VH-VL binders against PAX-interacting protein 1 (PAXIP1). Designs and how they scored, part 9

Target 1, 90 residues: PAX-interacting protein 1 (PAXIP1), of Bos taurus (Bovine) (a0jna8r94to183)
Amino acid sequence: ESCQIFFGITACLSQVSPEDRSALWAMLTFHGGGCQLNLNRKCTHLVVPEPKGEKYECALRRASIKIVTPDWVLDCISEKTRKDEALYHP
Short names: E, the ipSAE of ESMFold2; O, the ipSAE of OpenDDE; V2, 0.75 times the mean of E and O plus 0.25 times the DockQ between their complexes.

## First folded at step 4 (VH-VL)

Design tg7 (from t2 with heavy chain L106F Y107W, light chain S92R; framework fv_traxivitug)
Fold by ESMFold2-Fast, scan of step 4:
Structure tg7 (fold): chain C 90 residues (1-90), chain A 122 residues (1-122), chain B 107 residues (1-107)
Amino acid sequence: as target 1 above (90 residues)
Amino acid sequence: QVQLVESGGTLVQPGGSLRLSCAASGFTFSDYWMTWVRQAPGKGLEWVANIKQDGSEKYYVDSVRGRFTISRDNAKNSLFLQMNSLRPEDTAVYFCAREGYYDSSFWPFDYWGQGTLVTVSS
Amino acid sequence: QSVLTQPPSVSVAPGKTARITCGGDNIGSKSVHWYQQKPGQAPILVVYDDSDRPSGIPERFSGSNSGNTATLTISRVEAGDEADYYCQVWDRSSDYVFGGGTKVTVL
């Protein structure tokens, strides 16, 4: 079993309800990832449900940050493997 | 103590080339995006270029795209700006700066070097 | 969007409050940073993310950002605050954009 699916990942969560935020935070950190609310140069991923918001626009310009919907997190855990981020762009 | 020290500024003829250097110390250079900002004599600040931690991404202001190349050598804690096809309008003090509050949402330039003067004149 | 408008100069008496504006379309949706530059010196960051201060910057410096105007406020101005002040935002199309700068003169 892949216990550290998100090892090496620092995710910024954006445009997510408090309930979904808590769940995503727990999922990411339980499997070895880090989480932040601020989008900064430490972030590897932006988790955002819709293609909107200042963090989304900033991440698009930065290109270095992978932009995914929450479904990416869920599917990675469900399939016990890191899914291709390109399939989860909002 | 974070320090950034620029060098290489000099008088250059229009159409000429010049390479600027920035020596970084007092922090883990490879952890930060780095930027060049310039200031023409008596004028305001203008962002020029930035570069990702590993050098894989580079961005430029429109007026220098295709003429300037930003690069870095993490083993030597050094940032560079290769300037080609220089124009009188490129005359400015060039500052090296770190993009860099970890807790900031949009990477303010938290430390700056003293600048190096580039004069493009005939 | 790619242009930030600052007044060229602001005059203020010692002990009074200086306000430096930075105008931009919908700038209130962006994070604004402010830099102080004294003659012959490199700029220093005085306010970031609209209203936060770096360590070592006096509490007299504060910021706000709403609608189409961001403001740097310097309370109880001292002679040593005389400098040029620049606002800055990140913009998707332009990356980083600076305002034209405001020369603050303490009279």
Scores: ipSAE 0.084, ipTM 0.738, lowest interface PAE 4.8, mean pLDDT 88

Design tg8 (from t2 with heavy chain K52T Q53D D103E; framework fv_traxivitug)
Fold by ESMFold2-Fast, scan of step 4:
Structure tg8 (fold): chain C 90 residues (1-90), chain A 122 residues (1-122), chain B 107 residues (1-107)
Amino acid sequence: as target 1 above (90 residues)
Amino acid sequence: QVQLVESGGTLVQPGGSLRLSCAASGFTFSDYWMTWVRQAPGKGLEWVANITDDGSEKYYVDSVRGRFTISRDNAKNSLFLQMNSLRPEDTAVYFCAREGYYESSLYPFDYWGQGTLVTVSS
Amino acid sequence: QSVLTQPPSVSVAPGKTARITCGGDNIGSKSVHWYQQKPGQAPILVVYDDSDRPSGIPERFSGSNSGNTATLTISRVEAGDEADYYCQVWDSSSDYVFGGGTKVTVL
């Protein structure tokens, strides 16, 4: 059974390997979230492993986008709850 | 090369309806979010509505929600704004604009049309 | 809900520098775009993402954004720079928000 942990979330993925991207995409969508590679108005979250890259710099200038490491996705699923994004800033 | 051309603006009575069109050329229309921005006489710019590249989602400023409908026809490179229940305060020049997406950019309106004047008056 | 505050007008002599401010709570965390509009014409984008310029816009146009104030700077002002200037951000509560506009007069 999937739970809807990520309902209402649209995540942009950045600076991850193709394998990690596929895994994170599946994890987010299986639990009710949306994913995309382009950073646009629909994005609520940027998932990025390190504090670098054009999408990271762009998201820093947009207060509405939460920036988290992939560990945020993993911990939310493991604990079956949405974790505080502030604890997962890269 | 990028060109946006609005049409449809005219005088309409309060409570009336009007449909604006925007013809786009010089770029792949289906790759871009599109927006309508208006400007009342002697006033500043006000965002009205935008639509996703595929038309699946639409967003509106509170004052027009439920009265205006934004739509697009990607096969014809056209953007529309259906305006119903028009009020005198809807009197404005209505601009069609493209929401640009550069690699690092957060959505400036990079190209604008000439605008079309809508006057709502008896 | 969210509002951007611009001075209504700025006067500047030819060859001098004009500075147009855009005030907003925590605006430094947002991407600010600037538009120029001349009478009877459509706006044109002159600065995007706080400080970047579109191709075709002179180097005299620059921007900055920090804290609660974004600024458009026009160096070596020319008569042709006379126009209304608008700042704009995206905000989750208000979507696209424009400032009230600043009329720049070159005299």
Scores: ipSAE 0.007, ipTM 0.625, lowest interface PAE 9.5, mean pLDDT 86

## First folded at step 7 (VH-VL)

Design p1 (from ef3 with heavy chain F103Y, light chain N31D; framework fv_emicizumab_arm2; at its last look DockQ between E and O 0.58; V2 from the best seeds 0.00; counts 0 for: pae O 4.9 > 2)
Fold by ESMFold2, look of step 7:
Structure p1 (fold): chain C 90 residues (1-90), chain A 124 residues (1-124), chain B 107 residues (1-107)
Amino acid sequence: as target 1 above (90 residues)
Amino acid sequence: QVQLVESGGGLVQPGGSLRLSCAASGFTFSRYAIQWVRQAPGKGLEWVSSISGSGGSTYYRREVKGRFTISRDNSKNTLYLQMNSLRAEDTAVYYCAKEGYDYWSGYPDAFDIWGQGTLVTVSS
Amino acid sequence: DIQMTQSPSSLSASVGDRVTITCKASQDISDYLAWYQQKPGQAPELLIYDASNLETGVPDRFSGSRYGTDFTLTISSLQPEDIATYYCQQYDNLPLTFGGGTKVEIK
């Protein structure tokens, strides 16, 4: 397999309903990514719908973490390519 | 408003014991890892010990392991350092210091708030 | 243990001078380095975290940078209140280790 859209990412999911969390988790992992609920050094991305909250504020201060809305996950899959994270900042 | 205040320092003979306290206020104490850092007179800073926010993980520098015990009482917003079998080289100002972010779990972080320090002198 | 080699150990400069302090790690620590300022008789205070991020309330004449394992604290225009000892500290791995310090004085 050579088309794993989320290869090399570890996403922290924040502020999403349990149903949306399960869907996003499945989408990320099916396409080669990792997920977790804790924000830490292993994370490459924070997936958060709104620009607020303690995890969001922490991630803003960490250049190593890209911050995206859930739409980034959906659009990457729909277009079969990893979209530029900067376009999806909440 | 955020504050850490150390107490319990003093003069003690070699082989003696002291218990240091660090009282926290102005933040949710149980969410943050806290450290003890020491500074011998005229010398640089030296990390001594760390404890996780829950108290479930503790870490020590090699030279104090087995002699010092870090603990916390989250109901009293207080950090402790029990220091046993004290030696002359333990003479220092002891600071408590807080890590800066409460969701950066499982990894060390920079120390954003420090106490004023308490002096421990170990001398015959 | 990760050794942090800080230089110079002391320096003397005039008000308005650009001051540079260097810290070298004995192995890769990514950006996990902090700079602290300790004024005489006071506790240390955080200036810079993650190598280059300015802590809230710190004047913007302070800046930090990284090139590989070499880290630099810069004061763009030294002020009288900047008389202090400055320490770097790595927090990539335990034991947490500090540089030896740089004492900054005004000529």
Scores: ipSAE 0.148, ipTM 0.767, lowest interface PAE 4.9, mean pLDDT 90
Fold by OpenDDE, look of step 7:
Structure p1 (fold): chain C 90 residues (1-90), chain A 124 residues (1-124), chain B 107 residues (1-107)
Amino acid sequence: as target 1 above (90 residues)
Amino acid sequence: QVQLVESGGGLVQPGGSLRLSCAASGFTFSRYAIQWVRQAPGKGLEWVSSISGSGGSTYYRREVKGRFTISRDNSKNTLYLQMNSLRAEDTAVYYCAKEGYDYWSGYPDAFDIWGQGTLVTVSS
Amino acid sequence: DIQMTQSPSSLSASVGDRVTITCKASQDISDYLAWYQQKPGQAPELLIYDASNLETGVPDRFSGSRYGTDFTLTISSLQPEDIATYYCQQYDNLPLTFGGGTKVEIK
C-alpha cells in the first residue's frame, strides 16, 4: 500500500517536458496528491525545474504556493516522507 | 515607473453625472484587473467596482449598481467610471487601484498600485 | 458579505514601540488578506499581501500573520514615518471589503 505522502497537496507543473509531466502527475496522484494543469487558488505547490515561466512568476506572488523542483517529488517518494519544500526551491 | 493617475473629479449636484478616468502606465494594462476604491472625507476605504483585464467581467458594490459603469480602453491604457444619478453619499476621493499579478487565477488580488485619487463632491 | 473587524480604531505609541493591529474576518478567507498604509493626505500603499508577504520596498519592521480568521499587522519598532491609518482588506470574495482602519499616532 502506497504512502499518502502528498495528502492535501495540489500541484501544478510548469516548464517540464510532456514525458516528465506525465510521470510527475502519476507519482503525485498515486501518493495521495492532486494535480491540475492551471495554476490557481487551489494549488498548494508549483513544480518547476527552473525559476522561469509565467506560472513561476505568478506563484512568487502567492505566499500560499510553495515552489519546488521535481526533485522534491522524487525525494519525498524515495524517502517516504514529505521533505521541506524550502530546500527544493528552484 | 508603474503609475495610475485619476482625473475627472469635481463638484456636481445630486442627480448629476460625472465620468472619472484613470490613466495607467508602466505595466501591461490588459493583464490586470483594476479597481475603483473610494474614501469619503474622514472615513475608511470602500470598494466600488472592479473590471477584469480584458474588460469582459465587471463587478459593483450593491449601492452603486445601476448607477455606475466601469469600463476600460486597453488601447489607451485607461480605466473609466461613469457615475450617474449621483448622491450625496457618493462624495469621496476616488482611487483607481491595480491588482497584483493574478492573471493566471482570475481571482481578486491585493492592490499593489494606487493612484493619488480624484475628489468627487456631490452637493446642492 | 465578508466583514472585516479591525481593532483598535486608533492607538498612540512611542517611537520604538511594538505596535499590533488586528483584523478578524467573519468567515474563512484563507490567506487572501492585505494590509495597507495610508499616510495623511496620501493614497494607500500596500504593505502586506497574502496575510504575511511583505511588499517590495516595505521596511522589514512590518510583518503580517494569520491564525484562522484572525490577522495581525505588527510594527516591531514604530518610527515617526509610520504615522498613518492602516487598513486590512480581504480579497477572497466579492464584494471586496476593508477593515475600519486603525489610526496610528506617536506620543
Scores: ipSAE 0.022, ipTM 0.739, lowest interface PAE 4.9, mean pLDDT 92
ESMFold2 (binder alone), look of step 7: mean pLDDT 92; pTM 0.948

Design p2 (framework fv_emicizumab_arm2; at its last look DockQ between E and O 0.35; V2 from the best seeds 0.00; counts 0 for: pae O 5.6 > 2)
Fold by ESMFold2, look of step 7:
Structure p2 (fold): chain C 90 residues (1-90), chain A 123 residues (1-123), chain B 107 residues (1-107)
Amino acid sequence: as target 1 above (90 residues)
Amino acid sequence: QVQLVESGGGLVQPGGSLRLSCAASGFTFSRYAIQWVRQAPGKGLEWVSSISGSGGSTYYRREVKGRFTISRDNSKNTLYLQMNSLRAEDTAVYYCAKEGYDFWGYPDAFDIWGQGTLVTVSS
Amino acid sequence: DIQMTQSPSSLSASVGDRVTITCKASQDISNYLAWYQQKPGQAPELLIYDASNLETGVPDRFSGSRYGTDFTLTISSLQPEDIATYYCQQYDNLPLTFGGGTKVEIK
């Protein structure tokens, strides 16, 4: 379960430092997820630390995209399960 | 505030030319594909042309290909439609419209529209 | 080209009525269908994207559904401000194509 926690997700990373981006990218992909920098209709999740910015506003208009802080990624891995995204809205 | 504002419409004789402009504000213009859509008076909507965010890809409906040229200047946040060899059938209100996602080779719904500019081609 | 056949072309209904508009694609388009509302004298506005998702700010009396290549826009309780022409549009493949429109009027 721990190595496939993110199966079926495609995450867009936004507004994270280059170091955090590399770490989150590795975490998501190692645990079965996809990752990208552009927000498009392939995305299932936007990972963003604060509730601001153009990608955040775009994702708010899209019911198909779940918006989470980076803590969602960390806690899913730490607890070895996909956590409810609603608890991690920035 | 996200806005698109068209301009450049007017009355033109058949065979003439017009250049439409669409001024964008309130979003990162270069990130999004933009479309031209037209509507003849009293008629339905008709897609005309699309351009990618970078401007590297352009697409046209069959009936305007070779006569119309879509372009953009991302430094001025402006979309253009150069219309040559105009025909009476090109008479319409022309709208510019923005796709809702960053363009990545996938067409999307048009989430923001301008108010349109009227082009009349009298024969 | 993908033809979008929209019906009815017009309808009249009373305030509070449930209104249903249909749109049929000539081939499979998955869920890549939008609904637009165009009030008289105005530009179109996006209501529904991906067949069933409401755009932000759209009242929840609007809903969309998909059954194969048949798509439905429903207004659960028609309001006076819903007088408009409604268009479906597919964005699965080029050329992008619209339905012929449905003019909704109040009786």
Scores: ipSAE 0.231, ipTM 0.780, lowest interface PAE 4.2, mean pLDDT 91
Fold by OpenDDE, look of step 7:
Structure p2 (fold): chain C 90 residues (1-90), chain A 123 residues (1-123), chain B 107 residues (1-107)
Amino acid sequence: as target 1 above (90 residues)
Amino acid sequence: QVQLVESGGGLVQPGGSLRLSCAASGFTFSRYAIQWVRQAPGKGLEWVSSISGSGGSTYYRREVKGRFTISRDNSKNTLYLQMNSLRAEDTAVYYCAKEGYDFWGYPDAFDIWGQGTLVTVSS
Amino acid sequence: DIQMTQSPSSLSASVGDRVTITCKASQDISNYLAWYQQKPGQAPELLIYDASNLETGVPDRFSGSRYGTDFTLTISSLQPEDIATYYCQQYDNLPLTFGGGTKVEIK
């Protein structure tokens, strides 16, 4: 069984290549998380490699959304634990 | 540099009409929902109406529904409030206020306010 | 409609004092709560958004917190320029509603 590392998380991806987006989507979903294309109030996380883009600007104004780089997803999976999002702010 | 400037306020008799304007500058007007908020003399803030960035969605407080019409001209960066059948209780300073972001499709905090324009409804 | 019960309606404190203003929502509004400052004769200005986020340019003596449906605006050290009326506002659902306001004066 896969670890439900991302249980309760709904992630939105931004400024990510199509290839990386597909991979991140699969990883998040496989480990119990949700993923969606549009940024809205259901989102708990924004995954973005660089601090830019409309979604990033929107997420900055919402404390309910944690902004992390793709490395956060990878490290959480690698270490089988949810890492502190603050350490992965772009 | 982001700015909202209201105009059109004045004295009007009960049952009369007035049209307020709010000129926007310093941001992409069509990307943001805009609100009208009013404040009666010596009283608190009261939400009146909102309009989406595109103008496709409008909302009103119950007390003004059917009498007030919010609209916008994105080509002119201008918000409007057509007020008909005015009542004494409509007397207030009317502010236009910009939502911080409209990307959600939900109302948000108002990060920019105009200076307000006074509407006085009196016989 | 969502009712925002704000308290106190007014307060007077000394420069340097810790000031606390509270708003209670009649239902769960998540963190969709803003605080505004309105100085005499001026338009309101956004202080806090999303319950606890400080708006750009706002002094860090201002802070916001949430506990369920209870929201608090805190001024850690009241300054003369903080004389104003403060309002909370929910933007969880329409109609948008404000608290009754808190007038803050200095002794």
Scores: ipSAE 0.020, ipTM 0.709, lowest interface PAE 5.6, mean pLDDT 92
ESMFold2 (binder alone), look of step 7: mean pLDDT 93; pTM 0.951

Design p3 (from ef3 with heavy chain G53Y, light chain N53E; framework fv_emicizumab_arm2; at its last look DockQ between E and O 0.10; V2 from the best seeds 0.00; counts 0 for: pae E 7.4 > 2, placed apart)
Fold by OpenDDE, look of step 7:
Formats: C-alpha cells, sequence, structure tokens
Structure p3 (fold): chain C 90 residues (1-90), chain A 124 residues (1-124), chain B 107 residues (1-107)
C-alpha cells in the first residue's frame, strides 16, 4: 500500500527537465497527489528548482500556492511525511 | 513600467455610441484577463465587463448586456469597450484593470494594475 | 450575486490611530477578496489580495484578515497620505462586486 502523502495536493511543475518532470509527476501521482501542466486555482503547489520563470512569478501572487523545490517531493517520500514547504522555498 | 492607458471618453447624447480603448504596456498582455470598471461621479466602483486572456470568454454586468461589447487585440496590446445605446446612468469614469495572475483558466483575480480612467458623460 | 457589505461608509481619525474597515460577504468567497485604495482624483490601487497578502510596494502598516465571510482591512498607524476611499472586492465569482467604500479622513 502506497502512502498517500500528497493527498489533496495538486502540483504544477516548472523549470524542470522533461525527464525530471516525468519522474516528479509519477511520484506525486503515486503518492496520492495530482499534477497539471498549467498553473491555476486548482494548484496547491508549484514545484520549481530555482526562483525564476513566469509560473514562479505568478505563484508569488497567490497565497494559496506553496512554492517548493523538487527536493520537497523527494524528502516527503523518503521520510513518509509531509515536510514544511517553507523549508523548501527556492 | 507596467501601465494601462484608457482613451475614447467624452460627451455623448443618450442613445449614442462610444468606443473606449485601453493600451497596455510593460507586461505580456495576451496572458492576462482584463476588466472594465466604472465609477459614477461621487460613487463607488462598479465592475462592468471582463475578457479572458485570449478573448474567448467575455462577461458583462446585467445592466450593460446587449449594449456593451468588450474585445481585445492582443497583437496591439489593446482592450476595447464598444458602448451602444448609452444611458445617463452609464455616466462614469471608466477604468481598465489588469488581473494580477495570468490564469489560463480564466478565473477572476485581484486587479493589480489600473489605468488612469477616461470620463464618459451621457447627457442631452 | 455576491453582496459585499462594507462598513463604515466614512470615518475620521487622527494621525497614528489604528483604523479598521470591514467587509462582509453574503456567501463564502474563500479568500478571494481584495482591498483597494483610491486617493482623491486618482485611480484605485491594489493594497491587499487573497484577503491577507500585501501587494508589493504597499506599506506594512496595511494588513488584511479573514474570519469566515468577514474581512478586515487594518491600518495600524494612520498617516496623512492614507487619506483615501477604500474598497473591498470579491473575485470568487461573477459578477465581480465591490463594497460600498469607506472614506478615510484625518482629523
Amino acid sequence: as target 1 above (90 residues)
Amino acid sequence: QVQLVESGGGLVQPGGSLRLSCAASGFTFSRYAIQWVRQAPGKGLEWVSSISYSGGSTYYRREVKGRFTISRDNSKNTLYLQMNSLRAEDTAVYYCAKEGYDFWSGYPDAFDIWGQGTLVTVSS
Amino acid sequence: DIQMTQSPSSLSASVGDRVTITCKASQDISNYLAWYQQKPGQAPELLIYDASELETGVPDRFSGSRYGTDFTLTISSLQPEDIATYYCQQYDNLPLTFGGGTKVEIK
């Protein structure tokens, strides 16, 4: 049974390679989360390796969207718990 | 450097027509929904119309439906408001306002940039 | 339509005073609430978005809060340059609606 670590989370990925994007997409989905290409109100998280890009700038304008690095996803999975997003702000 | 500049306001008789323009600069115009908001003299703010980033969706307050038409030309970074069958109660300063988030879904957002407004006076 | 009931319609306070303006939404609008400042003869300017997020460049004496459908704009220490009319606005659903405004003056 997979741990539903990302239940209720809908992530948008930005500034990641196609390979990394696929991997992160799979990890998020496998652990109960959702992913989408476009950034909108449904998104709870923006996953971005560096503080740059249009999606990053847009996400800064939404309190409801948490901005985290890919390491947040990995660490949440490895430790089987949701980590504080604030510690993973790019 | 981000700004909106309205133009086209003026004096018009009841039943007349007027076309407002809003010129945008300093941001990627085609990625943002744009609004028209009006303010009658000495009164509060009133939403008039919205248009999605692509122009594919338009929305109007009930009182202007069928009379006003919002449109945009993204190649010219310009928003328009065609106002027909104008009434005295349409008298107001008309502002164009940019939504703060470039939601491709078309969800409304706060208006982070406003133009200076253009006055429309409908009077006989 | 979602109605935004704003209060008070006007207030007068002294420099340095704490000023509070309230808006009540007729239904749940989540945090999709903005506050605008309109100085005399000028266009409105965004102060707060998403109920409590301070717009870039806005002094930190401005703050916004939410409790259910009740929203509050607070000026912790009123300054002369804060003379303006303030408006709340919901953007949860169309038609977009504003509060009636609050005119803030200095004694």
Scores: ipSAE 0.015, ipTM 0.706, lowest interface PAE 7.2, mean pLDDT 92
Fold by ESMFold2, look of step 7:
Structure p3 (fold): chain C 90 residues (1-90), chain A 124 residues (1-124), chain B 107 residues (1-107)
Amino acid sequence: as target 1 above (90 residues)
Amino acid sequence: QVQLVESGGGLVQPGGSLRLSCAASGFTFSRYAIQWVRQAPGKGLEWVSSISYSGGSTYYRREVKGRFTISRDNSKNTLYLQMNSLRAEDTAVYYCAKEGYDFWSGYPDAFDIWGQGTLVTVSS
Amino acid sequence: DIQMTQSPSSLSASVGDRVTITCKASQDISNYLAWYQQKPGQAPELLIYDASELETGVPDRFSGSRYGTDFTLTISSLQPEDIATYYCQQYDNLPLTFGGGTKVEIK
C-alpha cells in the first residue's frame, strides 16, 4: 500500500544538496515513483526548496507539472498518503 | 505555420569564421530549447550544440567546443551559431531544430520541427 | 559517448513489403530514442519518439519497438513516398548521437 504513494509520478529534483538529492531519490523510487534531475515532458512534479531558478520558472508555465517543496515528499511518506501538492508550493 | 529558417552559410577558408542564424516563427520561441545539427554532404546527422530556452545553459559536441558559440535572442525569435577556426571537417548542411514539448530546462529531447538547412563549405 | 549502431546501411524493397530497421545502443538508454525520416533533398522529420510513440500526422504503418538496447522501426507496408534515409537518435545523455542511417529504396 505505502509503496504506491508515488505511482505514476516522475519528479525532477532541483536546488537540493547531493545528500538531500540522494535521500529524496530513494524515497520517491521506493514508493513507486520515478525521479530525474532534468525537467522535461516526462515530469509530473518539480521538487524545489525555493521559488527561483530556471527550472522553477519553466514549471510555473506548465499546468501538467506540480511544484512542491521537499517537505511534500517527506509528509507523503510520514502520513502514508499523497498530500495535496497545492499546500506545498514553495 | 511553425517554421525555422537557417541562414548565413557560405564558402570560407580554413581558419575562417561564419555566423549562422535561425529565425523562428509560428510558435513561442522563448519556451523551447533549440539545437544545431549538421550533415556533411552524403553523410549522416550529427548533433552540434544545444541551448536552453533562456540561453542560461549551452552544450557542445567535443569537436566544436571552444570554436563554436551558440546563443539566442528571444526578443527577435532568433538562434545563432558563431563558428570560428573553421576546419574542412566542419563542411556540412547546418539545421536548427526544436524539441517537441515546451519544457524550458534545456534537457535534450526529440526534435519535432527542423529548418531546411544552410550549407557551410570550408575549403581552400 | 553512446554509440548507435544502425542496420542495415541500405535496403531495397517492393511496394507493400514489410520493412524493418534496427538500432543498437552501446548502453542502456531507456526509451529515449527517436526515429527520423529524411526524404531526398529535404530536412529530417520526426516519426517516432520515446521508442514507440507515433508523432502526430505520421501514418500508422510506421511503428517503433524496444527490446533492451535493441530498437526497431517497422514499416508495415512500404509506400513509394517512404523512399528516404531513416535515422535513429538517442537522447538519454550528451552528446546526443545518431545512428549511421538506413537508405530505403524501391526495387
Scores: ipSAE 0.014, ipTM 0.641, lowest interface PAE 7.4, mean pLDDT 88
ESMFold2 (binder alone), look of step 7: mean pLDDT 93; pTM 0.951

Design p4 (framework fv_emicizumab_arm2; at its last look DockQ between E and O 0.18; V2 from the best seeds 0.00; counts 0 for: pae O 6.8 > 2, placed apart)
Fold by ESMFold2, look of step 7:
Structure p4 (fold): chain C 90 residues (1-90), chain A 123 residues (1-123), chain B 107 residues (1-107)
Amino acid sequence: as target 1 above (90 residues)
Amino acid sequence: QVQLVESGGGLVQPGGSLRLSCAASGFTFSRYAIQWVRQAPGKGLEWVSSISDSGGSTYYRREVKGRFTISRDNSKNTLYLQMNSLRAEDTAVYYCAKEGYDYWGYPDAFDIWGQGTLVTVSS
Amino acid sequence: DIQMTQSPSSLSASVGDRVTITCKASQDISNYLAWYQQKPGQAPELLIYDASDLETGVPDRFSGSRYGTDFTLTISSLQPEDIATYYCQQYDNLPLTFGGGTKVEIK
C-alpha cells in the first residue's frame, strides 16, 4: 500500500554493462517500477548513459518518453523521491 | 476514424505483375511502420513485408524477396506493394496493417488492419 | 526463423465453456506476442498484445498469459460471437511469424 518511488514507470535500459543493468533493474523493480531491454509502446522512460544510439534517437522523437541517465535512478532512491527527469537528460 | 484501405488486387497470369496500394487516413501515417500480410484462401496469416516510418528500411519474407518491393509516399498517406514474377502460391488476400505505436526501431503488434484485396494468380 | 506452434488446430465447445488455445515459440520471445481474432469473411482484429494486455474494447472474458515460451489465450466463458479463427504472432524478431491458427466453433 505504500507509495513507491517508481510506481507507474516502465524503464528501458540501454547501453549499460551487465553489472550496471543488474543493479539498475533491481533498484527500479524493488521500488515499484517495471523494467525491460526493448524500447516499445509500454515504456515511459529510457535510461541511457550517453546521448547516442538508435534507442536514444527513437526516444527523442517520442514526447511521451522521458530520457534520463542512470544517475536519475540513483538520486531518486538516495533522496527518496522522484526527481525531475529533465535535470538528468544525457 | 483510423482507416486503411487496400486496392489493386485482381486476376493475373503466372509471371505477371500487380501493384497494390493501401490508403491511410485518420492518423499521422509518417509516424508508423506498416506491413503487408497475406492469407491464402482457407489458410492462415503470413507476414510478407514491412517498411519503416520514413521508408528508409524495408524487410521481406524470403519467398518474395527480389520479386516484391514495398514502398510508401508519406505525402500521400499511401503504402505500395509492387509484385513481380507472380506465382500461383502468391494467391491470397493481401492486408495492410499498422503497428500500434510510433515506430521504435523494433516490431510491434498490428492494431489496425485494412479489409484486404484479393490477388489471384491463375492461368 | 521463430516457429510458432499453435494448438489445437480446431476445437468445438459449448456456449459458456472455458476455452484455452496455446502457442509455443521455438525460442525465447520475451512478451512480444499478440493474439488476433478473425471472424469469417473479415479482417483480423487485435485482441491481446505483449502476451497479456487487452486491446481497447476487447471483452474481459479474453485473457492471455505466458509461461516461458508457452503462451495461452483463454476465453473464460465462450459466447456465440466468439466463433472465429484465432492466431498468435510473435514480434520479437524478423521474419514476423504467425501460428497456424485455431478455428473455434460452437458444438
Scores: ipSAE 0.015, ipTM 0.671, lowest interface PAE 6.5, mean pLDDT 90
Fold by OpenDDE, look of step 7:
Structure p4 (fold): chain C 90 residues (1-90), chain A 123 residues (1-123), chain B 107 residues (1-107)
Amino acid sequence: as target 1 above (90 residues)
Amino acid sequence: QVQLVESGGGLVQPGGSLRLSCAASGFTFSRYAIQWVRQAPGKGLEWVSSISDSGGSTYYRREVKGRFTISRDNSKNTLYLQMNSLRAEDTAVYYCAKEGYDYWGYPDAFDIWGQGTLVTVSS
Amino acid sequence: DIQMTQSPSSLSASVGDRVTITCKASQDISNYLAWYQQKPGQAPELLIYDASDLETGVPDRFSGSRYGTDFTLTISSLQPEDIATYYCQQYDNLPLTFGGGTKVEIK
């Protein structure tokens, strides 16, 4: 039984390679999270390696969206706990 | 460096017409929806009209629908408001205001405002 | 249309005072609420967006909060440069609507 670390989270990925995107998508989904291609009101998190791109600029103006690097996803899984998003802002 | 500059205001008689312009600089104009907001002397703020980033969608408050036309020329970084059949109650400082970036296409807060241009409709 | 009922219409307070302005939406607007500051003779400036996010460059004595359809702008310690009229605005749905404004003066 996988740990539901990302329960309640809907992530949008931005500025990641297709390979990394697939991996992150799988990891988020496997651990109880959701993923989607487009950034909209349903998103709780934007995963982006660098502070750039249209999605990043949009997310900056949304209090409801946490902006984190891919490392946030990896560290949450490795430590089996949801890490503070503020520590992973790009 | 990001700024909006309105122009075209002035004195006009009731029933007259006026065309306002809003020149944008310091940001990618074509990526943002732009609004017109007016303020009658000594009164509060009132939304007038909005236009989408591409200009494909336009919206108006009921009181100006059919009389005002919002448009934009993204090649010139300029927003326009054509005002016809002007009424005394249209007297106001007219501001253009830039929406914050909104990828999902909903209205957003106005993060940049021009200094406004005064429109006075009087006999 | 969504009505934004703002209160009070005016207030006078001393430098250093805590100032609270309230705006109530006629329906659920989520957190799509902004606060603007308009100093005398100037254009409005954005202070708060999404109910509680502070715009860049705005002093941290300004804060916004939400409880359902009730929104509050707070100035923790009023300064002379805060003399202005403040407006709330919803951007949940068209037509966009503003509160009536609150004129803040210093005693």
Scores: ipSAE 0.018, ipTM 0.700, lowest interface PAE 6.8, mean pLDDT 92
ESMFold2 (binder alone), look of step 7: mean pLDDT 93; pTM 0.951

